# Ledger of designs, part 133: miniprotein binders against q53ft3

Target 1, 195 residues: q53ft3
Amino acid sequence: MFGCLVAGRLVQTAAQQVAEDKFVFDLPDYESINHVVVFMLGTIPFPEGMGGSVYFSYPDSNGMPVWQLLGFVTNGKPSAIFKISGLKSGEGSQHPFGAMNIVRTPSVAQIGISVELLDSMAQQTPVGNAAVSSVDSFTQFTQKMLDNFYNFASSFAVSQAQMTPSPSEMFIPANVVLKWYENFQRRLAQNPLFW
Key: E = the ipSAE of ESMFold2; O = the ipSAE of OpenDDE; V2 = 0.75 times the mean of E and O plus 0.25 times the DockQ between their complexes.

## First folded at step 14 (miniprotein)

Design yg7 (at its last look DockQ between E and O 0.07; V2 from the best seeds 0.00; counts 0 for: pae E 8.8 > 1.5, placed apart)
Fold by ESMFold2, look of step 15:
Structure yg7 (fold): chain B 195 residues (1-195), chain A 97 residues (1-97)
Amino acid sequence: as target 1 above (195 residues)
Amino acid sequence: SDREELIQLAEEAAELLQQALELARQGNTEEAERLIEQAIEELEEIERLATTPEEEEIVRRAIIKAQMALRWLELGDVEFVERLLQRAIRLLEELIQ
C-alpha cells in the first residue's frame, strides 16, 4: 500500500504490516538520513473518510522508542517528504556529569503509518507544525544573540586615525562585521534553520 | 476590554472559516483560500491579545489548522480541508466559551 524512499538507498515497497491499520518501515543507520519520502503505491487507496498519519521513531538514550508525528498522506496528497535530521538529535542531555560524549553506533529507526479517520488526523498536530512556536523562540533568541554580538564588536570600533600601530596583529574593517550582520539577519528571516 | 476584543475577533474569524468551508465544498477554492488567509490574519491579532498561556495555545493551534487547510486546499483534498477547518472553528469556540 505504501513505499518509503531515502536518497541513495533502494526504495522499500514491502512495509511490515503490524496491524490491519498499521504499517512500518525500518531505517537502518538512520543517523545519516536527513529526509525520507513516504508515498502510496497506488494499488490500494485509503478507504473513504480515511488517510494515513506518518510517524518517525528512534530509540532514545535509554533504548526506548520515541514516536513523533511527521505529518499525513491522503488520497489527495499521496506522497510527502519529511525532514527527520532535527528529530534524531538529543544525545547526552541527561548525562549527570554534563560532559558531551558522542558515540556513533549503528541503530534502526522506524517510519510508521497509521490508517485513521480524517477527523482523528485533523485533531493531531505534526511536530513540524508544533515547532512553529519553538522556531519562533529559536529565531528570537538567535536575533538577540546576533544583536548582542554586533553591539559588542562595534563597541571596539576606532577610526584609522585613532589606531595604535600593531604590525603583528590582524584587523577586520568594521564594515565587514556590518555586512556579515546584515547578511545573517536576512538569511535568518527567510529560513531560521539555514545554519 | 482585551478579553471582549479577543472574543469579537474570534467570532469574526470563525465566521470567515465557516464561509471558507462552504466555498470549499462548492469547489470555489480561490475564494475559500482568500477567506482562510483573512481568518489567519485575524487569528494572529487574537494571538497578540491573548493574556494567558491557555488562550495563546488555543489560538496557535487554530492558526496551524487554518494553515494546513490552505495547503491541502491547494492540493485539492477538499474532504480533509473540511475537517481541518471544522477543527479550527471548534478551537475558536473553546476560546469564546
Scores: ipSAE 0.012, ipTM 0.545, lowest interface PAE 8.8, mean pLDDT 74
Fold by OpenDDE base, look of step 15:
Structure yg7 (fold): chain B 195 residues (1-195), chain A 97 residues (1-97)
Amino acid sequence: as target 1 above (195 residues)
Amino acid sequence: SDREELIQLAEEAAELLQQALELARQGNTEEAERLIEQAIEELEEIERLATTPEEEEIVRRAIIKAQMALRWLELGDVEFVERLLQRAIRLLEELIQ
């Protein structure tokens, strides 16, 4: 249902489902992470009237998890970028992940997604610094994200001679992806909010 | 003329969205919502007045952003609402240039 992307790292598409309505991604070496993208895979939408509350968890000095609400994803906003670098010294907030056996590895943080009613989400207040506020930072991150995606996608490129028939799969020509990439970069350079 | 009407509506819509943005910052969600809805109505009229595919695309994008602003206003993400509304306003400015 969800994916998680850190620039320069492989995309994560296999969240650990810790409950029927709760999903968790592990973020190793979280101290080096500035931004995280959380997105819906598009395979399964949220049920009507529901969305996802996105939380960040990092270990405090005692190794106890500190959870902070970053923001939300919904069917209407299926992806979001969060700045987490400035949150590492923040205060914890209420969260629905209370009893989770969090892997107590000091260098590993977590992204938690809780599927909740939109009405309930409306009553929650994300931490102030979670949103990407700097246009420059956003642009830089987006560029890195694009590069990551392109590299990822291109790694699967094969010639027709190398293709194995797979009737159940659809294929996109690599040149289409390249053209998209180039166009996106151009638009991003002109206006980071061109979408 | 149709062009004059389009420009007038675009200016009005931009003003509504700007007011909505300010109201959202103030926590007046209900009134902000009302103004955004009104702006969307005007944007839909602008879309009907558009004469080029480029104009249509600009207006369509503005509508999408305004609609998203409504949804996220309800969710309490004021910062995102502001960004959406600001972008919608910029699109309207682009439309009338």
Scores: ipSAE 0.019, ipTM 0.266, lowest interface PAE 6.6, mean pLDDT 82
Fold by ESMFold2-Fast, scan of step 14:
Structure yg7 (fold): chain B 195 residues (1-195), chain A 97 residues (1-97)
Amino acid sequence: as target 1 above (195 residues)
Amino acid sequence: SDREELIQLAEEAAELLQQALELARQGNTEEAERLIEQAIEELEEIERLATTPEEEEIVRRAIIKAQMALRWLELGDVEFVERLLQRAIRLLEELIQ
């Protein structure tokens, strides 16, 4: 349902489902990460009246996870860019992952997505400066991320003749990636703040 | 009195936010934006008039929700804007009860 992208790294499209409404991506070597992109995959929308709260977690000095709310993704805004480079020493925010005993390795952070009612999401306040707000730097970053994603995804494109049956693997046709890239480029040119 | 002025401004801000919510639903994002910006100005004045830590916290939360609504309106997510504006209105109702 979700994807997670870091510039220069393998895109992740297979979140670990840790509960019916909770999904997690691992971010190894997170101290070198400045920005993370979280986005919805394909055509499956959130149920009516629901969206996703996006959390960032890093291990503290005792190895315990510290969760912070970064922001949201919704059917109307299915992707978001977050700056995490300043969050590593912050206090944890209230979060729905607190009841879970999720184990972390010392150098691995996590992105968590919790499917929640929009009304519940509206009551929450993301940590400061997590979302990219500068128009010029945001446009530059977004354009570069789009180019990186398209180039990376297209490097794995295979023809139908080269595909082998593997029911546990996800296969996305190259033309779907191309259509997404062209549509996103066009929309970004019209409104650089559209995501 | 400061309390009477605070209540009047809170009622005016809530009305502006309710009108903005209806305009956002109708797709009139420019006018909704203007009304939210006006409401934020009123909320900032209410914060100046707040005398207790509890009042200050409620107003600051309302300002944050209005600012979030303004941002999400720009991003085109009307459904979430409606929820954020409703939350800000409820906070103002808590303030004046």
Scores: ipSAE 0.333, ipTM 0.763, lowest interface PAE 3.4, mean pLDDT 78
ESMFold2 (binder alone), look of step 15: mean pLDDT 89; pTM 0.905

Design yg8
Fold by ESMFold2-Fast, scan of step 14:
Structure yg8 (fold): chain B 195 residues (1-195), chain A 104 residues (1-104)
Amino acid sequence: as target 1 above (195 residues)
Amino acid sequence: SVEELEKEIEELLREIREALERVKIKYEMAKRWLELGDVEFALRLLQRAYRLAQEALRLAKKTLEKAQELGLTELIEEAQELIQEIRELIEQIEELMEKIRESQ
């Protein structure tokens, strides 16, 4: 139901289900990670009155997991970006993963998602500064994603003279991709939350 | 003392409310898995929700008896409201399980 994205790594869309309402993503080498994006896969929304509480877990000096509440995803806000750099020295918060306090592999952190009632979520306080409050940081991330997509799409561009006949293939002019990129970048600069 | 017994009943009511919320979560998740086409997993969730709801109902009835013995009118009313809400949830779970059975 969920996805997890770290810049420079393969996107994860297959969370490990550890309970009926709890999902986990592993984050190896987490000390090299600054930001994590958690998002809902677009086909199935949360039921009315429900959402997902997003937790981060790292191994302490004894290898025991320390869980911290980062924030939430909901139908109205189906993606969120979190800054996890610096949280490895933070204090743990109250969490629903208590029975899963086991000694962990060093350098492997986890993102946990707990499906909860919105009323219950409203009573919880995320750790300070985990959610990206800086519009500039979110804009930079989005710009890098746009650049990555444009470069990927453009790498397939060929001149008409280089095209091989294939009646089953569809082609998009490179200029259409460029126009989309420029329009998106312009709108993002005017209002980072336009989409 | 009456004060200690009243606090015990208040804590039981809290445990019942927490159990009720867990039942609701399982019920809603079951509906979502049905939408995804995983009927078997949805049925397992509904069976767990049903068992938890029955446990919550038994605890709620016992809590009501304790409140009645002490004449704590406000706590009696809370326990009765929780019992009704739990019964309504059990009925919804049973209806959904029956619909699944009929469609197979």
Scores: ipSAE 0.000, ipTM 0.253, lowest interface PAE 16.6, mean pLDDT 74

Design yl1
Fold by ESMFold2-Fast, scan of step 14:
Structure yl1 (fold): chain B 195 residues (1-195), chain A 83 residues (1-83)
Amino acid sequence: as target 1 above (195 residues)
Amino acid sequence: SVEELAEEIREALERVQIKYEMAKRWLEAGDPEFALRLLQRAYRLAKKALEKAQELGLTELIEEAQELIQQIEELMEKIRESQ
């Protein structure tokens, strides 16, 4: 139902379902992550009156994750970008002996998505600095993502005459990819907040 | 004390303002349904804050709450008109 994207990493589209209404993505080496994009795959919409609350957690020295609300996704706004660099613990402080921890536990953060009633979501307040405030920067970023995806997918286009009969393989017509790209780009130009 | 209660009202009105700004953003993003849910929550919170301010006779907080309620009502009406 959901996807999670971090720049420079393989997109995740297979969330771990941990309850009927809860889904989780693992974010290894999260200290190197500045932004996370959460989006709906578009195959199945939320049920009427429902949406998704997006949470972030990371392991602390205590070892117990604390979930922070980043924001929401809905059928009307099925994607969002979040800045998580400011939410990480203990960074940016300097002391006489440096910030070196010789014995570090590998850091894996999580993005959680909880399917909730819109009224329940409306009562919650996301952390103040998680949402990306610069629409122009986000628009430029998404345009680059669209261009990269379209170029990548187009590099595999073959004529129908070159296709081999193989029931274990699926092929998507290049025209379908082009139509998706053009529709998404058009919507992005009309309303950058759509993404 | 009255000052401690006044501070609780100010914090409530700050949360109302946050919800109102969120509603505007969601409306701009093309989701009037969720925007309306946010405004309904903001409205209830603002009404409670207004009642407490009136009970304590805190004129400035009464005026601030009334102004926020008016802004919420105007945005709700705009959403209703477009549906």
Scores: ipSAE 0.372, ipTM 0.783, lowest interface PAE 2.8, mean pLDDT 75
Fold by OpenDDE base, second read of step 15:
Structure yl1 (fold): chain B 195 residues (1-195), chain A 83 residues (1-83)
Amino acid sequence: as target 1 above (195 residues)
Amino acid sequence: SVEELAEEIREALERVQIKYEMAKRWLEAGDPEFALRLLQRAYRLAKKALEKAQELGLTELIEEAQELIQQIEELMEKIRESQ
């Protein structure tokens, strides 16, 4: 039902179901993690009127888990990016995972997803700055990445007249990169999860 | 921190400059449409950077952003006039 992605790591698609309505991902070496993406796999939607509250748990100085509400995922917003790097010193909030017998190690944080009523979720307040506006942030990230790539690639652009013959090198026309970029943007605009 | 925010603005303005220079190159290469698209992106980025710089009272970055915006606008107008 859920996936979890950390940059530079393998995607996790097998959440541990700790209750009928609760799922957990383990995040080893959480101190190196800045952002986490939580997304629906698209196999099973939320029931009508329900969504997922996303929590982050890290061990405090005493090794006790500190849970914080990051934000939400819903059928209408099936993915979200959360910044967790700044939460390591935060205070815990009320969480639905307190009674769960979850094995924890000091170096492992957890992402918890609690399936809840949308009305109940609306009354909850995520920790500040954790919820990167998911679609907007993803789109922004993707756009920044694309812009970065384009800027980098275009910095090497030369006209045919300026080109020095290099038989050992292959060249890609700049218009190909442009076409790719435009197509990618179009696809992203149509469906941010097209990939 | 203010310094960190200032650095973010500087980086943004650097990206603006790159896009502006690339737009000129694309114009020279005979693709004014793509040049315009780059300039539009540069413009939006520069405006955001300007707003942030103004909020923080960063005079030098404000001036730099304003200068880049002016350059972008001038080039955009030049391209439009040539079409």
Scores: ipSAE 0.000, ipTM 0.203, lowest interface PAE 11.5, mean pLDDT 80

Design yl10
Fold by ESMFold2-Fast, scan of step 14:
Structure yl10 (fold): chain B 195 residues (1-195), chain A 83 residues (1-83)
Amino acid sequence: as target 1 above (195 residues)
Amino acid sequence: SVEELAEEIREALERVQIKYEMAKRWAELGDPAFALRLLQRAYRLAKKALEKAQELGLTELIEEAQELIQQIEELMEKIRESQ
């Protein structure tokens, strides 16, 4: 019913159903993750008056899961992008040698989806400013992506004055598309918060 | 020279059309704010293209630009009234 996507990783489309109304995705090596996309596959819609509350869970120092509400998905808004970097433990160093004194235990985080009444969802408040609405986050990301592609591609455009006359002919050199993709990947690698 | 300027106007109108289609899509996806931003940018580009076409007396491009401006204004109004 749901999918989960992390940049640079294979998309997950097989959530583990842990209750009639609860679904979970495992997120290994979650400390390297900045954003998670949760979306509906379109196969089965939510029942009328219901939606999905999206939670993030990580193991605490005792190995117990700590669940935090990230946001929501609904039939009207079936996808959401969440920033989870602000929810990770150990933001910043406590001491110049803090990293050396911290015992790092490998851990797996989870994304949980709970099918709930829309009225119930409306009463809840997602954690902190790290959780961003799908509309705002997706809008900003897609605008930046589209503007980047358009401006980059336009930088390689040639006028018809530089071409032999040709009726209704348009073309984009293959290397222009490749250069855009490489540039986008490089920018994303340089700044994981680019999107 | 006139042909070169006409090409510039045609390219601008093509960009307007792309932004219009994108705006229509985003309005359908339930993001009217993004749709309006795309339409405002399309509107400004279309207006500039219209002014240039009028200065050059290029009837076909004038008509195309006017049609696109009308479509943009109608969609903007539809989105605003549905908010």
Scores: ipSAE 0.000, ipTM 0.088, lowest interface PAE 15.4, mean pLDDT 69

Design yl2
Fold by ESMFold2-Fast, scan of step 14:
Structure yl2 (fold): chain B 195 residues (1-195), chain A 83 residues (1-83)
Amino acid sequence: as target 1 above (195 residues)
Amino acid sequence: SVEELAEEIREALERVQIKYEMAKRWLELGNPEFALRLLQRAYRLAKKALEKAQELGLTELIEEAQELIQQIEELMEKIRESQ
């Protein structure tokens, strides 16, 4: 029913269904994630008067997940981008996942989606800086990430004549990085959700 | 040798040209901010190449670097005026 996308990772479309109205995605290595996109799959809409509340959690110092409300997806707005960086555990929002036996994995964050009444969703307040925007903003974000990666990688570029043998290091030819950059740029221009 | 240093400068100017073409492509895709960042990187690289060419008295490479710097500056100005 739902998909979850992190820039630079394979899209997830197989949410773990933990109740009739609740779905969860695992986010390994969450400290490296700045943004996540949640979207609806296919042409199957929410039931009339319903939408999806999107939650985020990661284990606190005691290994206990604390759920925070990020925002919403609805039939009218079937995708949303959320900023994950800078969120802190231990101070959760009111949420519907509290009594459930959700699988807990150390060092893995989760995105939860709860199917709720639109009237109920309208009364809830997401955490301050989580919600961002639309597909256009995701495209802009991805283009900025491409620029940042290319500039960062290029800052380490040296000619073969400047290289010294090192048993602990691997080197990637600059042309490989350029080919990747151009291919990704072309694919992004034709379909921002190609990955 | 001077020939090896000249080759390094030529390779640097080729990389400047690649960044310049990439910047034009990003403008076509509707991202002037990204294009400007690429042009700023190209500008710094071209300036360094110019300095090295001047130190070695390589007239052809000096002229090539100056022409590229001029093209970069003109494109950057057009982008800034359009924003």
Scores: ipSAE 0.000, ipTM 0.083, lowest interface PAE 17.5, mean pLDDT 71

Design yl3
Fold by ESMFold2-Fast, scan of step 14:
Structure yl3 (fold): chain B 195 residues (1-195), chain A 83 residues (1-83)
Amino acid sequence: as target 1 above (195 residues)
Amino acid sequence: SVEELAEEIREALERVQIKYEMAKRWLELGDKEFALRLLQRAYRLAKKALEKAQELGLTELIEEAQELIQQIEELMEKIRESQ
């Protein structure tokens, strides 16, 4: 159902299913990993009203797993990039993997995916910087591009009093630019990955 | 790092996609010249991204860049033929 990618390593597409709604990827040599990409394979969508909560686990000084919520993947947002480098020394988050019979190795970190209700996921808070690395950067970049285009096009706008009489000069009405901007924002809201 | 360079390439491909979508919108509005200018800029950016991905051996990004270049070329050809 899911895939996991680390730069410079072979992609993993065979998660270990540890429960009906829980999946795990092993990450050996986790201390060398800064970012992890988690994505849906596209063959099997989530059931209506459901999505996947993405967790990261590493062994603490006593060999006990420390689970932290990184973020989410959904049918509408089927991939995400997470920054994990700062999380290796953090406190654990609330997680649904407690008391599970999950195979643990002292030198191996894990990515866990828990299939949950979207309403439940919306009320959870990922660890501070993990969400910023995936969603915030993507949203900021896209908004900047939209703003840059609108500002660029609008910079050519002049009042009718300032227009020179030139029938060969083509001008684009401001309302056309606004319509394009609004439509593009609507498309982004419906599917943030469309561009 | 390879990871940081890969992110730069992904960012560039995102910009290519945005320019491509903008070009389609301007084409729908009947401005073929403006659409072509955007596609030409998208094409140059995509070619640079492809070159960087090839230098780093990033197969997934190479394939993405090639697909985008093909889409851009096809749309430019359609516009040219309809002039």
Scores: ipSAE 0.000, ipTM 0.079, lowest interface PAE 16.5, mean pLDDT 70

Design yl4
Fold by ESMFold2-Fast, scan of step 14:
Structure yl4 (fold): chain B 195 residues (1-195), chain A 83 residues (1-83)
Amino acid sequence: as target 1 above (195 residues)
Amino acid sequence: SVEELAEEIREALERVQIKYEMAKRWLKRGDLEFALRLLQRAYRLAKKALEKAQELGLTELIEEAQELIQQIEELMEKIRESQ
């Protein structure tokens, strides 16, 4: 499936499935969030010709979600960094979540992922300035964190046959995420430039 | 002790096997870069395990490590040829 990472917070790996092709992460206390990383866990790839459109949603004054397209993730590019701090007061873009008008609490935003045809995704334009340049030191740091997560977690993966009957799915022990977090934070405390 | 060192080598070879199986699954899913990365890590670990097994004269572990190294090299070469 998918994961969502905010600097300084525990990673989320359990998205809420709200439709066959739509997944949502809640972002509590979103006023303090500047950047969000969305990534594929590596356990379930997109079907051929498909990818994920990534949306950001915050509640308006009436508690109704305002959705904005941030960008995309695909099997070939399974992670992306988005700057959301400038989007919290913006107008909503055209989005596939329109039918899901979800009323949320004022301090909780959402990241939405819509599984779509790659050809359809190629015709869409993300809201301005959401995708972050790798030149930015924060995005560089976040990419290093994500790389560490993928490498560390994958080194502990077990066969799908040992975890579930389905041979098409990979599984990673849940405690590996905790071990990665502890190792990363320990190394960061010892040497902030270790990455 | 030699028994304790042998256990460490067995654990290392088990981790090599896991990385090799993961690499095959990622290849099947079309992620050649990640598969190669896993194979490179598996290769380094297997080579170190082989060296330690040879130092200790543990024939069964030497053979197991050599088999894994051969499998890893064959898969890595196949990937490189397809690029």
Scores: ipSAE 0.000, ipTM 0.093, lowest interface PAE 18.3, mean pLDDT 71

Design yl5
Fold by ESMFold2-Fast, scan of step 14:
Structure yl5 (fold): chain B 195 residues (1-195), chain A 83 residues (1-83)
Amino acid sequence: as target 1 above (195 residues)
Amino acid sequence: SVEELAEEIREALERVQIKYEMAKRWLELGDWEFALRLLQRAYRLAKKALEKAQELGLTELIEEAQELIQQIEELMEKIRESQ
């Protein structure tokens, strides 16, 4: 039902369901993560009056999870971008994952999604500076997204000797992707809002 | 030359296509404002390319520019209706 994207990593679309209303994505080596995108796959909507509260959890020095509310996803707003780089040493917020006393491996964080009533979600306050809204954050996220796209596309490059003609497949030359990426990076460096 | 001007128009339309694809990606991520900004810039570039292609009578490039403009307009309208 949900997806989780981190720049430079494979997209996750198979959340671990830990309860009827709770889903979790693992984020290994979270110290290297600045932004996380959480989105609905678009195939199964939330029931009327329901939405998803998005939480971030990191292991403390004893391996105990510390959960913080990042924000929400709903049928009307099915995706959100969150900055997590500043949340590693904060105090835990009140959260519905309190009964999930799972000790995690050091350096593995989690994104948790709790399906909740919209009225209950409206009464909760996300941790400050979690939702991306500044030019600096957008620029950094955009750069990482471009890096992710370029690396992803390049990972499928094969030599001509390994290719077989396939009329049912579409191929984009790697040099076209590289040229586009370089041009976009150059423009973004000159003015982050040039687009 | 006409060939050099045609090449400039082709390059412009390529950049329009790139902006359009990026706008779709950003829209999928929920950033409709950034997607709309990309589409507005793509629209202006496509309109300029269309005008130049019409001045030169380059039928193929006129058709390509018109198709891209239609796609941009449709996506912009979809964003407007959704937000």
Scores: ipSAE 0.000, ipTM 0.099, lowest interface PAE 14.9, mean pLDDT 70

Design yl7
Fold by ESMFold2-Fast, scan of step 14:
Structure yl7 (fold): chain B 195 residues (1-195), chain A 83 residues (1-83)
Amino acid sequence: as target 1 above (195 residues)
Amino acid sequence: SVEELAEEIREALERVQIKYEMAKRWLEEKDPEFALRLLQRAYRLAKKALEKAQELGLTELIEEAQELIQQIEELMEKIRESQ
């Protein structure tokens, strides 16, 4: 139902369903991540009157998850960009025994999506500054998303060119992908809110 | 006692302000329907806060609540006109 995108990484489209209404993506090495995009996939909309609350979870010093509400996605706004680089706050105090361990467990965070009533979502307050509303920040991340898509498509096209095509498959010329990228980037430059 | 009630009203108006700012953000990101739902919730909360402030005669909080209600109403009307 959902996808999760981090600039410079492969897009995730297979969320773990942990309950009927709850979905999770793992974010390994999340301390290197500044922005995350969450978006809806395909043609399956939320049921009428429902949307998705987007949460971020990181392990605390004891390995226990700490969940924070980042924002929302709805049928009317099926994608959202979040800044997570400032959200692992936490405890500033250094533990003496923790400081002695030079081996660090890889930081794995999670994005959680909970399907909820829109009225319930409207009563909740996301953590401050998580949602990216700045046109400049949104444009920059969208540019990175386009770059990621183009690099992925180009890499696949090169690999595909080395294989014998199946008669039953449809192929899209690589130059069409490049043309789309150029046109979309030009539109963004003229109107960042076009997206 | 009165000061504790005043603090509850201030906290409610703070939540109203947060919902109002969120609604503006959702409009910028092109979801006017969710923005409208946020504003409807903000409006109800602001009205309750206004009522309590009036009962207690807290002039500053009455004025703050009325200002927020006006801002909410103006934005809601703008959204409805644009649909």
Scores: ipSAE 0.013, ipTM 0.476, lowest interface PAE 7.8, mean pLDDT 72

